# VH-VL binders against c7peq0, part 7

Target 1, 252 residues: c7peq0
Amino acid sequence: MHNKIYNSFIDRKAKGIKSFAVLIDPDKVNPADIADLAAKCTAAKVDYIFLGGSLVITNHLDECVQQFKTLCDIPVVLFPGSPSQVSRYADALLYLSVISGRNPELLIGQHVLSAPAVKKSGLEVISTGYVLIDGGAPTTVSYISNTTPIPSDKDDIAMCTAMAGEMLGMKVVFMDAGSGARKPITESMISRVASQVSAPIIVGGGIRDAEKAYLNCKAGADIIVVGNAIEKETSLIKEMADAVHAAAPVLK

## First folded at step 10 (VH-VL)

Design u1
Fold by ESMFold2, look of step 11:
Structure u1 (fold): chain C 252 residues (1-252), chain A 120 residues (1-120), chain B 107 residues (1-107)
Amino acid sequence: as target 1 above (252 residues)
Amino acid sequence: QMQLVQSGAEVKKPGASVKLSCKASGYTFTDYYMHWVRQAPGQRLEWMGRINPYSGDTYYNEKFKSRVTITVDKSASTAYMELSSLRSEDTAVYYCARGVEYSGSYFDYWGQGTLVTVSS
Amino acid sequence: NFMLTQPPSVSVSPGKTARITCRGDNIGDKSVHWYQQRPGQAPVLVMYYDSKRPSGIPERFSGSNSGNTATLTISGVEAGDEADYYCQVWDVSSGHVFGTGTKVTVL
């Protein structure tokens, strides 16, 4: 069915069901460990595998997608560092506009150049407003994008940015502190954004434990994305997933 | 160099409130969650709640949620815990405990503890 | 409410091995942390994320966690290891939960 992945975001949000996504960077993951990682994600009932990173300097994306697709049934969603990072084997593409920044190339310029190839790929394309939040140190995204992240204590700026993105047609809001962030996004900021947008909200960056994942969901995040903490300790996958899934509303 | 120094022992009557302090030094106060944990005589440790000193975001144990308030003074690098409507069962040693940098999963440093005695 | 149960006491001779268990429903799916508390003192972290040692904790301390049981193991027990030991997890229903505590006595 058309828009299968986006419809899953919407359906789960409407039901108050929270989702856990594991972010895999093709340049960092050891190919020999992918089978074990896929098994752990399956056992933990991980909802999505996000593939990509801020900078991907090796061309292993297709290989990683194909491995996960053969090893498990978890949807594989591309989280590209640029609009041209595509794999036809994935289930969907987060087509990111860096709406928190003022770099016209990342707002729309690269999309103009990549759109014919993206359309030709046949992928489900999900319009995503990407909101970069200061994570306590320069990230690859902030450096490469030449974009100043929204300060971590400027809740109203994050809120207005997400609100404007939704009004302009973004189907999903992705609040990200960046890969390897020291500071995760505050629950206060998540709550302010969630109070003003209906679009599904993805939150990532610097989430190190189940408590934070759970509290981010309680604050209004719909999808929690974790990469760095899982890269360091894959045994956290089950605990993180359980925490996110436990944030679902109680039945009537 | 790193220290968590708690305020001195308190004796309170039932129904009163107590406000304990925990002054941090030797690290960046706002980068680490601050937890409060108590221990009644001869009993297990009991987590009461925590605060993110950077944002002020709090998370409380449901058991204490109606009676506990955790706050910080960033400029003094000091966390506070106030417990209201005291009962004899609240007699305990109260500890502040530091989480790991931007994580509250475990407590890697503890204050010396403050004895609070509630007697009629 | 999530519950963590420990044996009340363990007696061990110097040089031998103490095993301190912490039982909870599916605790193997959680990260378990361990604290040592000597009489009249604040707790000290001795193990985190099941099996990792903080700086300054001797390698004779080790940990494991699977199924319904986490275990802190102290090999080559010394008189200075005599203390109360508590396990701890996080759970959505209870927040941070400590075990009932185990008094280790070195005889």
Scores: ipSAE 0.798, ipTM 0.911, lowest interface PAE 1.2, mean pLDDT 90
Fold by OpenDDE, look of step 11:
Structure u1 (fold): chain C 252 residues (1-252), chain A 120 residues (1-120), chain B 107 residues (1-107)
Amino acid sequence: as target 1 above (252 residues)
Amino acid sequence: QMQLVQSGAEVKKPGASVKLSCKASGYTFTDYYMHWVRQAPGQRLEWMGRINPYSGDTYYNEKFKSRVTITVDKSASTAYMELSSLRSEDTAVYYCARGVEYSGSYFDYWGQGTLVTVSS
Amino acid sequence: NFMLTQPPSVSVSPGKTARITCRGDNIGDKSVHWYQQRPGQAPVLVMYYDSKRPSGIPERFSGSNSGNTATLTISGVEAGDEADYYCQVWDVSSGHVFGTGTKVTVL
């Protein structure tokens, strides 16, 4: 089904179920560790594996996707930072438009360039409003694209941005503080966005422990994405997954 | 060497407030959560709350949420814990403890503790 | 509220093995950490994520966690191991939770 992954987002959200996604950078992951990671993700009942990075230096994406697909039954969703980060072997692609910025290349330019390859891939394409939030450190995306993230204390701007994205037809809102963020997105901002957006809300960046993951879910995040933390300590996968799965959304 | 150095012992009356300090050194202060844990005499350790020193984001034990405030001074690499409306039951040794980078689930370094005595 | 229960005391002869248990509902699904606290001192991390040893902790310390019980095992017990030991987990309902503590006495 061409909307299988998106439908899972919608269905889980409708049921009040929170989801945990493990972010894997194909350029950083050791292929020898993938089996162990897959096993841990499976044991922790990780809901999605997100593959991608802001920059993919090496073309290990297909191999990485195939390995995970072979080793576990967890849906693999591409989280591309560039048009080159496409693999037909994945279950879906988050087609990101950086709506927090005003760089036309990140709004539509890169999409035009990647469109033929994406179409050819046959992947489920999930239009995603990418909302970059200031995480206290420059992100690769912000640096390369010269885009300014939304200040961490500007909840209304984030809300309006997400609203606009949704009204433009974007199916998912991805709020990201960026890789290695020192300042994760606040619960107030998440709650503010969640109060005005019906689309699934993905939150990532700077989530270090189960507490923060849990709190973000309680604030209104539907999917929690964690990469850096689990890279440092893979044992966090289970702990964070459990926290996310135990969370319930805030009352709107 | 990483160290957490806490302020000295305090004696307070019921109803008063106490503010303890924890100065960190030997590591980047803003890269790790700082937790506060107390231990009443002969009792088990009790987690009170934590702060992200970089963002100021806090999370508290519900038991203390109404009375505890954790703050930081980044320039001084110092965390603070203020406990208000003190009761005799608040008599305890209070510890600051570092939460590990990208974990925060366990405490790898502890302060020496600060005894707070609440008595009339 | 999530609770962790430990035996109040464990006595062991030098050179023997001490086992300290920590019981909690489905604790096997949680990451368990352990702390050693000598009299008048601050706690010291001796085990994290069930079975990982911090730097400086000897190999005679080991940990396991399954079902409803986590266990800290100290083989070849020495006089210096006499202390209170606390298990700790994070729980969504309670935050960070410590066990009731176990006093290990070396006979």
Scores: ipSAE 0.372, ipTM 0.778, lowest interface PAE 1.8, mean pLDDT 92

## First folded at step 11 (VH-VL)

Design v1
Fold by ESMFold2, look of step 12:
Structure v1 (fold): chain C 252 residues (1-252), chain A 120 residues (1-120), chain B 107 residues (1-107)
Amino acid sequence: as target 1 above (252 residues)
Amino acid sequence: QMQLVQSGAEVKKPGASVKLSCKASGYTFTDYYMHWVRQAPGQRLEWMGRINPYSGDTYYNEKFKSRVTITVDKSASTAYMELSSLRSEDTAVYYCARGVEYSGAYFDYWGQGTLVTVSS
Amino acid sequence: NFMLTQPPSVSVSPGKTARITCRGDNIGDKSVHWYQQRPGQAPVLVMYYDSKRPSGIPERFSGSNSGNTATLTISGVEAGDEADYYCQVWDVSSGHVFGTGTKVTVL
């Protein structure tokens, strides 16, 4: 169905309902553990499975997507390191432009090359402005993108970057400190961006506990994505999902 | 090596305010959330709020939100807590407590405590 | 508000095992942390994320959490373990919540 996943983003945002996404790296996850992980995500009422990594082997990606689709009803959204890394079995693709960077290949160049294959895949394609924020340590995304992250205390730079992305037609803003980040994005920066952007806002990187997940939602994040903390301790899935779902709705 | 040193005991009248300090040493002050927790005589511990010293972002227990202000001086590695409109029920030992690096889930280091007595 | 209830006291002989419970609705879905407070002193962290020990806490301290009950277990109890013990979680209703406290007496 056309735009089903994107419409769920905007419908939930309009209702003030916050969403929790679990990020799985198909190159790192043990295939034997996927059944348990899918069961835990289902029990916790996780809203999305994000599948992504910096280097994704095509055969393993398809298998990972198919396992999750077989084992649960949770939408599977691709978060690839390259626009060409797709699986037709997923529900949607975050088609990321690294708008915080000045690398023309990640802004548009690789998209020009991948667009025919992406269109042929039949996937729902979600135009996503990807905003990389300094997470206090080198990350895979920082190295692969060959870009300087936005400094973690430059709220106005992050806000202007997100505004420009929205004005240029990006349907979603993804603020990311990067996989393996030491420090998460500040509530101040999230709030500054949220005050000027109406598009759904995804926030990820360095989120280690339920308090931070909750406060990011209160600051204006619409979708919280967590990978590394869940990778270390899957028992956190329920606690973090509960915290995100308990965040107060945004009242009109 | 880590140390949290709090300001000395205070005696206040109802309706006054108090501002307590907590000086940190032995770690990078801006990498750890700072919490304030109080304990009335013979009572359980009660969390009041916390601050991210890097950004100034605060999060308060709703019970205290209208009366408590937590601030930092980054250059002095010092956190402050001000409690206004004091009542006799505010008589307690007040602790500063450090979260873990970039997480406030639990408190791995505590100051020595500051007794605040509110009496008319 | 989310409530954490502990027994007010536990008496234990030296060398025996003390079990300190912390009850809360579905506390097994939360991460539980534990603090020891000796008379006139600040609290000290003795357990975090249900069952993990901080460095410097002896292995005779252990923890578990499932259903409606979290438990701190001290085996081989020593006189120095005599203290008040508090559990703690985070909850949206009040933020960080501490249990009612348990006084452990070594007789």
Scores: ipSAE 0.832, ipTM 0.926, lowest interface PAE 1.0, mean pLDDT 91
Fold by ESMFold2, look of step 11:
Structure v1 (fold): chain C 252 residues (1-252), chain A 120 residues (1-120), chain B 107 residues (1-107)
Amino acid sequence: as target 1 above (252 residues)
Amino acid sequence: QMQLVQSGAEVKKPGASVKLSCKASGYTFTDYYMHWVRQAPGQRLEWMGRINPYSGDTYYNEKFKSRVTITVDKSASTAYMELSSLRSEDTAVYYCARGVEYSGAYFDYWGQGTLVTVSS
Amino acid sequence: NFMLTQPPSVSVSPGKTARITCRGDNIGDKSVHWYQQRPGQAPVLVMYYDSKRPSGIPERFSGSNSGNTATLTISGVEAGDEADYYCQVWDVSSGHVFGTGTKVTVL
C-alpha cells in the first residue's frame, strides 16, 4: 500500500500517540551488532528505524536495510544525506527539502536530479520540510548544507518556516539540531511550531536523556528521533522509548 | 571557579510564601538546566522542578506544581524558587543543583543549601 | 509513583568492600545515578548512567544495574567514604526520584 508510513504518522498524531525512532548511520553501525540492535528495538517497541545521516561515505545502505528487515518488523525509513542514498528494500523515504536554508540545491536542485531514480525505486516518498536549528556547534549538516541554521531562540522564525513549508506542500516537518548537536531544540520552539502546523513534527538532535524526549513530546513533537545517545549506549533505547510512549494519553 | 551561592536561612509561618535565590558564577549560566531539590530533616532528597535558563522552559514535580514557581534573571546569573502556601512539612534544606550541559538527567554541582523553617 | 528503596545503613571495615543497593520495579530499564552526602554538606555526584564515574572519583567506586536492583560498590573502603548515599532515576510519574538513602559507616 502506497502512503502506508505517512498514514501511520497521521493516524498516530490524530490519536495523540507519540512515536520513537532510532536513527542508525550505516557508516557508524557495526554490521555484527545489527542483530542486537534489532532485538533491543523490538523489545522496546521502537516505532521506526531511520537509516541515514547528513553524510554517508560507505555504500552499505542496502545491506543495513536488508538486515533490519530480516531481523524485525519495524518500518525502515530512509533519512538520506545524498541523492544516491536510495534503497528499494526500505519502507519509505523522507524526501528532505532544507527549507530553513537559502541553498537552492538543497531546496529543490538535488531533488530534480534524483527524482527519476526515486520514482523508479518504488519507495513511498514522504515530502519533508527539513528545518535546521542551531545546535550550539558546527555540524555535518550545517557544513554540507552551506547555510546558517535558524537561531535557537528565534521561535517565530522556526514557526513561520514550518508554516510556509506546510502551505507549499510539505507533508512532514523535521526539526533537527543536527547530528552531534550540543544543544537540543527548546520545548518553547517546538510548542510554537506545533501551534501553527498540522503536519506531523519530527524532532531530533542533541536529545540525550529520557526527560528531554518526554518533554519534547509534551511540547508537541509527534516523532522523536535519537541517534548519537543510542550509538554510545544502546541500553538507552528502552528508557527513551518508554518515555516517549508515556507522553501519549493514558487509555482507560 | 564555579560556584552556586544560595540565599540565607528563612523562618516562615504556615500559609506564607518563600522565595529563594541561587547565584551562579564561573560558567555560562544559560547552558545548564537549574534544578531545585529539597531535603527534610533526616529524609531523602526530593526533586521539585527545573528551568532552562535560556528559554525559560520549566518542568515541575506534580506534587509541587500548584505551589512552586522557578524563574531566572539572566543578567544576574541567578535562579529563583518560590514556594507558596507553606506548611510545617515544607521545613527542609532547599538546594539548587546544576545539570550537565543541555541535559537534566543528573546533577553534577550543588549549592550549599538554604534552611527554610515553617513553624506556627 | 516510582519508588526507590535502599537499606538504611551499611557497616564496613576499612579496606573492605561496601555494596549499596537501590531497588525499584524494573530499575534495570532506567539510568541510575548516585550521590554521596557527607554530614552538613551538599550531595556530590559519584556515579552516573549506572556505571560511569565522574572525573575525580576513584576507580574503587563502581556501579551496576539490572532487573530490579542497582548497586553502588566501593572497594578498598576508606574513612573518607563514610557518608549517606542516594540513588536517583527519572520517571514519568514523579520526574526525578531519589532513593531512601543509605548511611555507610566505616568501622
Scores: ipSAE 0.838, ipTM 0.926, lowest interface PAE 0.9, mean pLDDT 91
Fold by ESMFold2, look of step 13:
Structure v1 (fold): chain C 252 residues (1-252), chain A 120 residues (1-120), chain B 107 residues (1-107)
Amino acid sequence: as target 1 above (252 residues)
Amino acid sequence: QMQLVQSGAEVKKPGASVKLSCKASGYTFTDYYMHWVRQAPGQRLEWMGRINPYSGDTYYNEKFKSRVTITVDKSASTAYMELSSLRSEDTAVYYCARGVEYSGAYFDYWGQGTLVTVSS
Amino acid sequence: NFMLTQPPSVSVSPGKTARITCRGDNIGDKSVHWYQQRPGQAPVLVMYYDSKRPSGIPERFSGSNSGNTATLTISGVEAGDEADYYCQVWDVSSGHVFGTGTKVTVL
């Protein structure tokens, strides 16, 4: 089956089931801690492991992917910040175009260069429209991407960006406040975007507690991604996963 | 230094409404969620709802959702809570309480409380 | 709706240890926060995320949370610790839920 991970996004959305993803940065995770992290994610019934980040300096990606694949059954989905973040051992790749920005290299340029290697990898490739939202401070992704984030109160700009991405063929919309964001994306903005796109919506950045994870789902997010809060406090994995799984779909 | 100053005590009849205020000072008002929590005489604390003062996004306890409205005036750094269709069991001390920066998980600072008495 | 139950009272001698329990179904899977309320006063946060102590709260306050029970522990109890104590969690059923409260009496 060639679209197993994407079909799981669609199937869960169709059933009103919300998903929780843990984002792990290979440069930041201590390899000695991966076994404990995998066990906690399994016990919490985490739906996906997103692996990658805005900037990955070291070449530990393959090892990290293989460790998670050995230690648990949770799908490993690559969240690449650059062409070097490709591992054939993962289950799928979020092939991100930064559609909120005006940097042609992040819109399509890097993709042209990486496409032969991505095709040769045999990975499931998930076309993803990446929408960067202002997280209250400059983030690594906003600096590296040389893009101005959408202001946190410009709901209609976020909506139109996501709508255009879907119309151009993006299978998934990823709304992200950025790694280390001070301010998470508002429920108002999520709701506005969700009202106008049918694609699965991933929301991440600045989510610090179960209440916010739950309310993001109620606003229309399909997949909640948490990295920084989990990196600091892995005991939060279970509480956030439970909150996400308890959420009901929001009527569009 | 930091203060949450609430409006004065109210006496109301059943069926009336009450609108309480909570004026914040000494911090950036829009960076912290504002919650309302009440306590009937001799009873436990009861969370009513909260607002994100930046966006206006609200989240209410379902018990009160049909009767409670929480609003803010950003220029006055003031939150309001209006409770309608008052009953005698609404007699309580009403507190405003600040969340932590961009999180509503717990309440790190509380106003002095406002007694609302509902009697015939 | 999610329920948090606490013993109505705990009596403790000065210098001894008070243990205040908060029971809820699988509360160990939740982050528990604790508040102290002296008579006629607003609550004050004394513990958050199970075991983290806010600035200004003495080190003799500690917390734990596992299984169906969270516990606030006050060692070396002083007369000034006499108050009502409430646990709090977030839950999908009712939002923020407070425990039934425990009156700590220092004898």
Scores: ipSAE 0.839, ipTM 0.927, lowest interface PAE 0.9, mean pLDDT 91

